VHH binders against Flagellar brake protein YcgR (ycgR). Designs and how they scored, part 78

Target 1, 263 residues: Flagellar brake protein YcgR (ycgR), of Thauera aminoaromatica (c4kar8)
Amino acid sequence: MAELSTPSPASPAPLDGGRGDELEKFTLRGARQILQLLQDLITHRGLITAHTGGGHSFMTAVLKVDEERGRVVLDPSPDPQANRRALAAPRLTCVTQLDGIRIQFPLVGLGEGQDKGRPALFAPLPAEMLRLQRREFYRLQVPLAHELSCLLKAEDLARKPVEVSARVIDIGAGGVAVVVPTGAAEFVIGGTLPACRLALPDGEPIELDLEVRNLNRQTQRNGTEQLRVGLRFAALPRAADTRIQRYIFKTERALNAKARGGL
Short names: E, the ipSAE of ESMFold2; O, the ipSAE of OpenDDE; V2, 0.75 times the mean of E and O plus 0.25 times the DockQ between their complexes.

## First folded at step 7 (VHH)

Design E102 (from D29 with A33F L100E S105E; framework vhh_7pa5_2)
Fold by ESMFold2-Fast, scan of step 7:
Structure E102 (fold): chain B 263 residues (1-263), chain A 121 residues (1-121)
Amino acid sequence: as target 1 above (263 residues)
Amino acid sequence: QVQLVESGGGMVQPGGSLRLSCAASGFTFSSYFMSWVRRAPGKGPEWVSTISGYGGSTSYADSVKGRFTISRDNAKNTLYLQMNSLKPEDTALYYCARDEDYWEEGTFDIWGQGTQVTVSS
């Protein structure tokens, strides 16, 4: 059986310098690009986790970009201790996400004051911002009517091979989430399921190696338990990637049209 | 425009109850797992509870099991958190979040502004 601990999401952690050349190509250093990205965070109400060092962080948001003074205005923490730690820190590392895109930037020279009569934190505009565009973060909730399935090649509790047909509940460029009955197979976080078969509405099933990334127990309305399994595509041929992206694009477009009152 | 707006916070005494609401707009609400996440003074975000798209599955942090109930009304695009037997340690800003929980636990792509809950005598 899978370990059924209640999930507790960790605060987003800063990306380290060990990703050198690959990370560099996603780093913005143009003043106009930085200004535009900060304005996008305001427009889309992006919540930011601000790391002050020593394992301390607080939640903030960009309230305003003051182009004339070259400053960003941040929402202070309701906790005075968090604000004091931030003001004392030589550097604040801000991490956020915009529509599945990871954004990270430093702030140096943080100050405290007022903006339109309300407490605010101020800092000079950052000299750089990371904008990591990963298709793998975007996922689509799969309509039940599509009846997407993935045939998993796994092991039972006795380590005997079993095949389990799992319903796909969401899908992205980087993986799928599936639901299986609790006890149908044994899943180990970090384990690989080789030669699984993903069935899209058209064409032959796609053969994939899947890595188990997370496990979460669910109770159905009829009282039976099911296990939600998050699975990452370990390696994806270009043809398979194209088919998955096409399905996601087509389905998301249809869902967005319905949400906007169109059909 | 995708938007989440929380309400229902306030001040209560230990043992009291509050019901939080989150009004969602700009997306197909029933297609997403929805979560409540709180941030206590001086601490990072703590996941509280998650509910599946049609309400058939729920999960809770150990600290709130038996006291809090998550629910949703898809016809009204609204998420709820019924909080009973409140403790001083439940004092926090409570955020409504759209769950991006795909292969990484606790990933959220859209957040609300938060609603303050203060439990004190």
Scores: ipSAE 0.000, ipTM 0.173, lowest interface PAE 13.5, mean pLDDT 78
Fold by OpenDDE, second read of step 8:
Structure E102 (fold): chain B 263 residues (1-263), chain A 121 residues (1-121)
Amino acid sequence: as target 1 above (263 residues)
Amino acid sequence: QVQLVESGGGMVQPGGSLRLSCAASGFTFSSYFMSWVRRAPGKGPEWVSTISGYGGSTSYADSVKGRFTISRDNAKNTLYLQMNSLKPEDTALYYCARDEDYWEEGTFDIWGQGTQVTVSS
C-alpha cells in the first residue's frame, strides 16, 4: 500500500511574470481599501490558504480586523505543527477568492495569542493585497495542431505599415501571446495595434485592437531567434469574447480528455 | 461566475451516515483537484479529503480515513463526500474547495458557503 505522500503544496507559483508593473494596477495599497477587503472576507466567511513556505500550508480565516492595533486576527490550524511552521515563517502568503476574484496578500510578523479566550493568530495588517480576476490571467496553451494565428498590423523600423502573421502560443480572456520572426516589425510596449485579426478554428477571423504588453526574445533549439509578444485585447466585442471563451473551454476539455487516455 | 454550492448536510446520530454534494459552475470542473474542508465550532479549518481531476487519486485526513469517501461526477460537475460511521467530533461546517492548480494539491482558491453537519445523540 504505497503511502500516497500528500504532495507538499507547492508554494504558490509566482503569479506568472507579468512585469511587476502589470500587477501594480491590481495591487491595493491603500489602508482603507485593505481594511474593506479584509472586512469583506470576514463577512463572507472566506477560507484562506496560508502558505508558510517549503511547500507547507494550512487553512485559516480572518476572524477580526483590529484597526486600533493595526492587526488582523486569524484562525489557527487544528494542527499544532502547522501553527509552529506558521509562527516560524518569516512570511505567510495568503490566498483566497471573493466573488470570483483571486486575492493574495502577505502577512509578516505572525504571533499567537488569545481572542476572547480562544486561541488565535495575529499579524500586522498587510501592506498590500493583490486582486486578480482569474479570467484575465488564465492562459490556455494553444495546441500546435490548431494553428491559431493572429494577423498583426504593425510598423517596421521605418514606421511603414506592415502585416505580420503571428502564431498564437497562448490565449486567455484578456489577450494572446504570439511569436513573430525577429525583425518582422517594431513593437512598442504600451502601443496599440489597430484592426488586427485573430483566427479561430470555429469561423471567421475576429477583428480586434491589441495592446502590446510585453516583449521577450526567445532562441529556438535550432538557434533561430523569435520574438514573443504579449498582447492585450484593447477592445473586444462581446460576441468575440464569447467565441474566445468557447474556444478556450472546448480546447481545455479536449486536452483533458486526451490526458485521460481518451482517443 | 465561478461558484461552489454545498448541500446534503443535516443532523444525524452517532454511527449514522450522510452524503454531501458540491455543485460546481463557472469553470472546467475536471481540470481541478477538489477538496473538502471542515470547520468545527471554536476550531480552525481542517482539511478532510482531496480528489484529482479525474478521480484517479484520493487522499484523506487521518481523522476520517476509512470512514469517508470522496468522489466526483465530472459530467454533472459535482463533488461528493460519503460520510459513514459519523462521530460527534465530525460536527462541523463542511466546505467544498477548488485547488488553485490542476497539478498542485493543497492550494485552495475557491470555496463554497458550506453545509452544516451535526452529529448528536
Scores: ipSAE 0.018, ipTM 0.264, lowest interface PAE 6.5, mean pLDDT 83

Design E103 (from D29, 17 letters changed; framework vhh_8fcz_2; at its last look DockQ between E and O 0.06; V2 from the best seeds 0.00; counts 0 for: pae E 15.3 > 2, placed apart)
Fold by OpenDDE, look of step 8:
Structure E103 (fold): chain B 263 residues (1-263), chain A 121 residues (1-121)
Amino acid sequence: as target 1 above (263 residues)
Amino acid sequence: QVQLVESGGGLVQPGGSLRLSCAASGFTFSSYAMNWVRQPPGKGLEWVSGISGYGGSTTYADSVEGRFTIIRDNDKKMVYLQMTSLKTEDTAVYYCARDLDYWESGTFDIEGQGTQVTVSS
């Protein structure tokens, strides 16, 4: 009876050395945001993996936020050994996800006690919470029927301003891929295209700044050459980001429903 | 350390104008959309205006649309709010805030002390 050693879940690869500045973008330090996010975790009953170090972890949840005392209440592990490790740890690294977004936060100063007559773990509120939007990794293939387009403000070979209507082929929280006719404009990787317009089905186009991240020339089956341009959303106003996210979510849900034999 | 320092507030009569300024430091300024939010007396925070990292997009609350203008200077790491046709309802502490990637929070991280704007006859 060969004991299939279940491969120890690979320690999440160190978040690649994106410059400290990129991580800051995803780090919440505001007391209100922290409280809200913790409350959201409570509301959604988000399961949290609490890492105690040494490769050990246990499952927990935020049970309560005590704003008056400035502390968070956690569900203890059913394993007494896990709780002992947690209490002995100088720091807990809590990892969870909400709506597909990875959330990570440290807890320091863990203690045990009772909440409403039940065993609980207590910690001061985290000073920071990291909300990693996997903006870079998930791109929704845009259904052709949606006819998403992006009006690009670019330059031609003569550095004359030109506007190019580009079809959006994929969209993610972090950007879009578009196709443009070859020769329609000159694109430079790392270049910024300001005040572009992304057309979504739900209303007026969104004005946004785009950064060119990738250029790929593709020859179509018909022999026509197209340029695929990967574009990153530059810093977007919240309202624009929300609309984009809403579109993605709605579309994904619809696609999933269809895949499940739904309408 | 992230710092946002608001200035330019004051007392003004209805119909008057003010220009608020926010000096930013401690982060890559152009990488963040910037916002103005305000807190009227006895009320919660209200979003006023936002501007994209490179200034290509601007948005306004309905209450200030057509009266306020947000602009930024990335070289100086400044964001401004030009306020015109001020109303008594515009009385608030105004804060500059980075746009945080926070889903549906409706809240902004207020890092500055704000600047008081009082519109009174």
Scores: ipSAE 0.021, ipTM 0.289, lowest interface PAE 5.9, mean pLDDT 83
Fold by ESMFold2-Fast, scan of step 7:
Formats: structure tokens, sequence, C-alpha cells
Structure E103 (fold): chain B 263 residues (1-263), chain A 121 residues (1-121)
């Protein structure tokens, strides 16, 4: 059994320069847009993970934007060692999320001091902020009526090829979570399942490669055991990406309409 | 819309116990690791505890290990923090926080207003 995610001040991988051209359209460079976004982080008490490099990070928040001095004021960590690492770092990569929107920005030239008599960290305002509004982080719970399934190509306990029809319980832009009976197949974190087939309600099944990201064994109330498997889409053809996003959009819209008393 | 609503805070004596609750809605709860984060008066945010999507793994800050227990009920979309042997240093606003997604470890967001815990004689 593997953890879905390791919860700690561990360092998640930031979105990097290898995606620079793709992310340009989501990058804010207007001073007013940057100031407004930072103010939104203050208003929502947005928790920020600040990566100092070398596998280290600490938890912070924006306390204030000082427009006159052109700097942001950050909440220091209660861990003095984390603050020392941050001050020694040539750059911080700050990652947060509000309302399903991923926000990432660099801070360079971190210093320490006081704000209104309390310890604080200071940095110049970032010249750019990434604001990713896409559905990459959203997971749609699949309605039972849709009977969404994914035919997985895996190996059984004897290392023989096996095909397992797995029920899709949620779906997002980056992957699916499926359930399979315990013992139906062996899965290895980081392993690739080639040529799997994702069946959406409309059209032919989508053939794609899936990477195993997490595993969890769950015992049902009736004593039946199920394995829940988190699967990431490998490089996804544009047509397949469009179909998945269309399904997510239509289903979410229909669910929202129902919740508001629509027929 | 993603919502996290914390409750269960209050005033307790040192050595006392308290259970915090977090009700989640607007996302597939079992697909995300959940965390408790706190902010003591006039200090920074500090991570307290985390639990994986199906509860198979838990982690704790050194300051609370052995005293706090994080649990979740995916059927009810709830995460809880059972606090025992409370100290004055545990006084803080406590927030429930979701990892950004299961491809990212240790990144969080805060949706709720938090719940105040005060440990005082």
Amino acid sequence: as target 1 above (263 residues)
Amino acid sequence: QVQLVESGGGLVQPGGSLRLSCAASGFTFSSYAMNWVRQPPGKGLEWVSGISGYGGSTTYADSVEGRFTIIRDNDKKMVYLQMTSLKTEDTAVYYCARDLDYWESGTFDIEGQGTQVTVSS
C-alpha cells in the first residue's frame, strides 16, 4: 500500500522551465495584476509552500504588500532552521492554490526584519506570477449512471498478462482514479500500463498509456476488499485531451444545474 | 466550489483533550491527502499533521507526535484531529488544508476560517 501524497513540508516539484512556452499564456506580468493576486492571497489566508532548494521548503503566507517600497511581507516559519535556509537560498519558489487555481511565483533577495514589532520576512515584488486556471487540479466524481470504465493491461500475481475492467471513480485533466478487486492485478508505483482503453459515454474508447501514481487497499462494510489506483495520463493526444475535457465540462455543468434545482 | 469548514475549537485547561473536525465538500475527498495547520497568535503558520487519501499513512510534527492523532472518514467527507495532553504552546487557530493534488506532495490550500483553540489555566 502506498500513500496518495506525503503530507509534510516536503518539496513538491514546481512547474519548471521545460514548460516555459506552454505556460507563458498563464503568466501574469502586469504590476496591477500581481498586486491584486497577492492581495487575494492575504484576504484568503492562502497557505504558501516556499521551496528553498535542496529538497527543503517551509510554510508561509503573505502578510502585506508594501507598494511604496516595492516588496512583499511574509510570515516567517516557527522553525528557525527553516528561516535560516530560506534566507540563505538564492531564490524561493512559492506555490499555493486558491479556488482551484494554482499560483506559483519566484522571490529573490529575501531578508528579515520586523513588521509592527513582529518578526517578518521581506522580498521584492515578483516580476511575474504563474496563475494556472485550467482543470489540471480538478477531479470530477464520476456519476454512477455514466458507467465509466477503463480496461487496464497489467500483470497478475504470477506475472502473467491480465486485462482488468476497472470502474472509474474520478477523472481530471491529469488522470483517473479507478477501483479494482483486491488481487486482480499487481501494480507498481511509477510503473506504466501500456495501451489501456478509457471508455467515455460518447465515441470510441480512448487508447492511452497510464502511469501508476498511488495505491490504497480499502475494506468495504460488507467485507469485500477493493484496491484504489491513481493513474496519470502519459503524453495524451490532443483529440483525447479534448474529449476528456469535454466530458468533464458537460458533466460538471449538468451536476451544477441539478444542484440549483434544474430539471 | 471547494469548501473546508473547521469546527470543535474552544477553551481547555492544560492537559485537557479536544477533537477538531473538518467538513469537506466540492471535490473527490478520498483522492487528496488532508492536513492540519495552525497559526499561534502573532506567529507563522506551522504544519501539524497529515493523512493520506485513504488513511494508510499519517505524519506528525515533532511537537505533537504522541499527543495528537489525525483520522479521516471518507464516507462522511470528514477529517479529525484528536488532541490530548494539550499545552499552552498548542494555542492557535487550526486550519484544515487539502494538498493541491495527488501529484504534488506537501503543498496546501486553506479554504475555511479555521477554529480557535486556547489552552489556558
Scores: ipSAE 0.000, ipTM 0.242, lowest interface PAE 15.6, mean pLDDT 77
Fold by ESMFold2, look of step 8:
Structure E103 (fold): chain B 263 residues (1-263), chain A 121 residues (1-121)
Amino acid sequence: as target 1 above (263 residues)
Amino acid sequence: QVQLVESGGGLVQPGGSLRLSCAASGFTFSSYAMNWVRQPPGKGLEWVSGISGYGGSTTYADSVEGRFTIIRDNDKKMVYLQMTSLKTEDTAVYYCARDLDYWESGTFDIEGQGTQVTVSS
């Protein structure tokens, strides 16, 4: 019930059987999605910081997308040295923000030329673009070994109180996503679950109010139906926020060290 | 208080066209992706189309792709759904909804009463 059809197609599974790179969730790889996002940057005159390496960068903008040639057209720097650094760089890392969302994309194969008789920089369309919201909506994929859980104070179909212990699958500064068995409780998008308890490894559970933001039905490997519930922190005391941010930071650092092979 | 007011529905024959409108108030309109969802008779809610806050990224359900176009006007705080080549299966109450999370598309607040679209001979 409550679950709406998801508008995005399922992304390809991560390269491993789990979610390998947490940024992959925010990476756009569809050609149409990339083209439309670039067009939005053009329409809103989005200013881009283009990083050329060595601590150097320059301001630019996407002037147009040449779909026929599969290229983006960039505004060159008024500083000739910046342009030379950009052309010499193996990769140009473009960073900008639109509607509070950080957008980052690489350009490779940058070249110079003319666009309508004016100097311009050209590159093939990026194969991917990262679309990352502010830190409050960044969500860490919780390692299974951490066994994070959240006790939900919800209601069943008969509107009777029920407690559901839900596994936390991701966590961010602004909320969590949990999984529960389908039918364990009735969730309503926009509804508030008061006095839930989030269990972090350090210290006592955090009591907090949660707002239901999304519902997605999942079928597990063993055939069991589960409901993914996206939850926002309705009001979060500073101390609780600090504990959550600390958990995220330490976990990211630990995962990063493993990825580098023994740091 | 968030308000979404849908209009423009009606009775049309198969193959016909309609344009639905949604007037928004009570929130920073340009900061939210907007969606159309529909409820066919006796069925649950079905997502139809979505458009980003900046207006350039659009998505469509497979069943309407190529026939429906979602448009927004941030100055007027309006969302539109241009529907063409309508089919009997498109009969539903249509709602506009804001996206509650840019990262988890498909999560919606249904705030208005909707507008009825009936496609019948």
Scores: ipSAE 0.000, ipTM 0.119, lowest interface PAE 15.3, mean pLDDT 76
ESMFold2 (binder alone), look of step 8: mean pLDDT 81; pTM 0.823

Design E104 (from D29 with Q1D M11L P14A S35Y V37G R39Q P45R T50G S59A D62S S85N; framework vhh_7n9e_1)
Fold by ESMFold2-Fast, scan of step 7:
Structure E104 (fold): chain B 263 residues (1-263), chain A 121 residues (1-121)
Amino acid sequence: as target 1 above (263 residues)
Amino acid sequence: DVQLVESGGGLVQAGGSLRLSCAASGFTFSSYAMYWGRQAPGKGREWVSGISGYGGSTAYASSVKGRFTISRDNAKNTLYLQMNNLKPEDTALYYCARDLDYWESGTFDIWGQGTQVTVSS
């Protein structure tokens, strides 16, 4: 077995196929359930990370479910290279989140064409969708207004020490996912970043050691590429763990209240 | 067309050394972290080591740390694994990979056929 067995709660990477048997109880195979979940992603404007293999992904969204043709219509990348990688891939592994619940599904047989005169990608409806309802897989999507950042201690392309301020895009009990500017630093899965500083809205930055769990070159909806790094908390003092959990809980409550039309 | 070709395996006595090579082509080698994994008879694949694009960061499985050294030569598009103080438990087919998707996330298959390492007692 791999020393790194499964993605941590903070990892945006797909779950290991070797855990498929354990995940069966979370797998949706009913056509009506699949259609409803895809429609929920449309109505909530859920962004999807589509993994094309080789550490590459692009940001997409379900634009439409075409029940007559039995397919989903996806937003293509404005980066033609990202679309070429997607079309050449034997399958896409799509990862997203709805109300804090991790959703993952495969798409096979990706094609390109047009929907209402606009470029589109399409694939047959997935035969299954994984919907993980367990707290350990919960990831809070960090609101942009919070400007949450983590100061990473890494090495640049010339092997010199560098400090990189990375934007935190999601956070869970086990770690964070961050966006690093392209070329700012280099990373390796399994590597340790000591004495990094996580800035929460309240109080002093939290000093912690982070382990790199995944790396992904993600093409954004505007066509720009970003490096997404999944980082596991190697060890947390109880006080730091409590602060992180309080931030997650407080933000989750605020988002839920806002979604229900309250402040 | 991404291609990875492993070489350098063989039969060695316990306590011996081997140096594995991985020749890469079809992509900008220095832009990618590279990895070594292995599969022992009757076992699943396991991650062994990784190195960042310019070599500033390395990582090792606890079972090989201190005995194995990963390195790369970006001018030659080649990845290396220097294996010292080999143990019978290191007997496996060794693969190199662009990115660690196969061992962690399962979204990227192993590239190349691997090179066999057999350590006798």
Scores: ipSAE 0.334, ipTM 0.757, lowest interface PAE 3.2, mean pLDDT 82

Design E105 (framework vhh_vobarilizumab_d1; at its last look DockQ between E and O 0.03; V2 from the best seeds 0.00; counts 0 for: pae E 12.7 > 2, placed apart)
Fold by ESMFold2-Fast, scan of step 7:
Structure E105 (fold): chain B 263 residues (1-263), chain A 120 residues (1-120)
Amino acid sequence: as target 1 above (263 residues)
Amino acid sequence: EVQLVESGGGLVQPGGSLRLSCAASGFTFSSYAMAWYRQAPGKGRELVAGISYGGSTSYADSVKGRFTISRDNAKNTLYLQMNSLRPEDTAVYYCARDLDYWESGTFDIWGQGTLVTVSS
């Protein structure tokens, strides 16, 4: 019985489970489609957030696809600790975007070695990749030049009220992800931060109640660590929703124009 | 420490019923979407049912009307009620914490699985 109860050690976990019958149409399982999508990530130099578990992730990229050996070559972190966490993880959950389309895939069996004389991470080709071409899953990666910030009303280590200015790294219809300075505040998943202020490039800051959805210590490409906080819009007012959607649409159009040769 | 522990699997005859449980610990269970996946011998894993933190549910076509996913946030427990079981439902069933598409920095957490065998 036990022999029949255990999956193959090489069997990958599914990418997402919220709506199996609806999400299946966005799941790529064909070897040629997977290879093409990985090659598109290389061509566009797509940055990948690789989640290693335990609330940790690091920024990486696909350097090449080794079709002959059936594996991908990834850019290692300059932080040795991030690489050790990745190698110890049973799987990496890789998340990236191409032209606003969310792409997600597992990597199992990560190893280390060298590619062209330089350190590299290797993993077998994923058996599946999720490509979500739905507006509801869209997250705009905020241009650094926009200096988008959110003033968070949180608590410090002593449970005293504190205001923290956090940089907004991505934004969608349902929420924002922010970078918080180390030690600036304590966050509890499921906790509500009332009367926070989202500063868009134009107009007055938008006052919002935000729910803490996730916490992650992410190692950046330069080796520095950041606390990233995922925040959901609680009871978003219609006027605020309209302003956020206009910002997303305007910025996406500008980024698309720039990618096609600029205007 | 983060943990998902499945239970309730076993041998059952076609047409029978089983209730699977998944005990969650080490994270704020009520804040995450949860799912049940299964893997039959020699096949890849497939999504069976999902439930949002708000209680909205979704099902694979093969189990609609027969399986019911539910959660008890006070007990940090996820359930799968399986009725009218068929031989094709034979698989190891996994509890998983789904990724939230609205948030960055989240990740899947998987349990060890529980075996369901449907045969006479």
Scores: ipSAE 0.005, ipTM 0.217, lowest interface PAE 10.2, mean pLDDT 79
Fold by OpenDDE, look of step 8:
Structure E105 (fold): chain B 263 residues (1-263), chain A 120 residues (1-120)
Amino acid sequence: as target 1 above (263 residues)
Amino acid sequence: EVQLVESGGGLVQPGGSLRLSCAASGFTFSSYAMAWYRQAPGKGRELVAGISYGGSTSYADSVKGRFTISRDNAKNTLYLQMNSLRPEDTAVYYCARDLDYWESGTFDIWGQGTLVTVSS
């Protein structure tokens, strides 16, 4: 009976500096974003695999975020040896998933203590969090020259209906990403935006329902804050799907041709 | 030049098997997550399988248990073993680089695709 050695889960490669440029776009460094993501992990009771190095890991969870002290509280392992390894490790690599999105972040300066009389692990807030999404559908980066837009029907802070014209930055069979000015509307992940209008260059706008899948606040180089909203097509008519696919295909071909020195 | 070249597509009967290959060049293959996508006629390009730089794999539900993605970093080659093929698997299959992203501001590298036709 050959014990099929379950391949030890490969230690996530360190966020090595060489991939730095490529991963930068997926790395959250904003304090507010980090806090929000940690809070989301708490809310969703996201289990975290904490890697301590040497092929060792343990399961934990974020129990609390202490903003005042700038620290995160983690659930200790039931295995004292795992906790010792964690405390001895110069870096803890935390890996989790939230809504199908892989999240990875380092923790350094791990300590042990008590939170409300219960054993806990403490670490300073991560300086960065990597958020990686596996795309179900290819997303075409929309050329700026195409000026795709989506009229979003949303609500403001007062729950008053507002219409926001958003620039489409990427598009795929499954949805779009748009950018809106910060404060233009309130978006909730999982929320539906009904009867929105996607403008394509080839004809009349497409009416469709959109589901908010992700939110990311971005500060532009000019200091302007924008909100990137990832939107899923909640209900897409077949004719609309065909138009979107045609647009994607045509644009992709054009971009590829240009990249090859054609056109 | 960064390039992906798919091969191994063809006509196969239902229940048959096929192995696709994707040769990568012009970049450090081992440093990138890779994936297979497919596009059926009249449908959008959908994820079939992904593999991280570390070798972690993921699959679309439609192919889970039938398809296997793998990589040979020494050969700069990505593979897709497809077993128990079905007519609904008929599509152009594309190899792609760097699909594990949240906010992509960069153009993903794609091959030209290879056609897989599953027909009796």
Scores: ipSAE 0.022, ipTM 0.416, lowest interface PAE 4.5, mean pLDDT 84
Fold by ESMFold2, look of step 8:
Structure E105 (fold): chain B 263 residues (1-263), chain A 120 residues (1-120)
Amino acid sequence: as target 1 above (263 residues)
Amino acid sequence: EVQLVESGGGLVQPGGSLRLSCAASGFTFSSYAMAWYRQAPGKGRELVAGISYGGSTSYADSVKGRFTISRDNAKNTLYLQMNSLRPEDTAVYYCARDLDYWESGTFDIWGQGTLVTVSS
């Protein structure tokens, strides 16, 4: 019997989950990160294109995450043929978007059953999820209301230790840009600032080493000169990287929702 | 005034070569990372190649082994040597300052672009 389900409008093709190191920085493997992303898909009512192989796909959604049983609950297709193909497939490749960011994850071991007395599809939680940012070198412009700061452990002109609390103006996967008054400290391109503290809203500040990559002087309207300092993260542990990526993801989501009038 | 001016585009046959140049003025060229982007009709800009201020290079997978980015800091000029050109390389090519995303405190500047057309 031929596939009778309607192809998904603008259905994005699955990405190869085995693409070498290009995809690793976008791959979430922590259970808490995966659960949060799945919950975000539920909250935003994200439609998912589920690919069953052989050029077939169907539209679905995550109805809930059952943490105690370690499984996701999916909306079945209204097309019985699509459901049969999904249940027979060795792997269901799910593709969707969240706030313009492409999300992709595999489900293995799909089964059928009931959820709250309604038909549903079930699968174990994915072991990984790809969160592919739309722009490879995206730098989030930090909202002023967050008052995000980085405590820099630097030196003055006389080589004396100074601490400078610098406002973070943007943040990306590999670093931050900050603004300080000129003369607050001496910065040298290529220099390392050890044991700086990046204050994120969601917990204790992150201790990290920074490398000075860029220095740009700018004059404010009142004639005061400020120094814009581009700083690269050095030797960033995976846990710190995960916190930074989560901050970027959550903030971008919140800004997009605010721009659309909230939800 | 800060400017980037691309040149060297044109019509070439598949398998041919072109060398693009980007003349920089109005800033300290040697202190910045530089990149080439391209934009095919109806598509967004995509990264082609980048080069750090120290000379480290990176390339999109689609051009590795065929394209070479280089810089001449004495002449404030960025280059893209394009060999073994294919029809899918047809695009407007732009040079851009500051590819390092941890250094994005500076506004990214772009040239006017130079058209490369690869066709029989």
Scores: ipSAE 0.000, ipTM 0.134, lowest interface PAE 12.7, mean pLDDT 77
ESMFold2 (binder alone), look of step 8: mean pLDDT 81; pTM 0.810

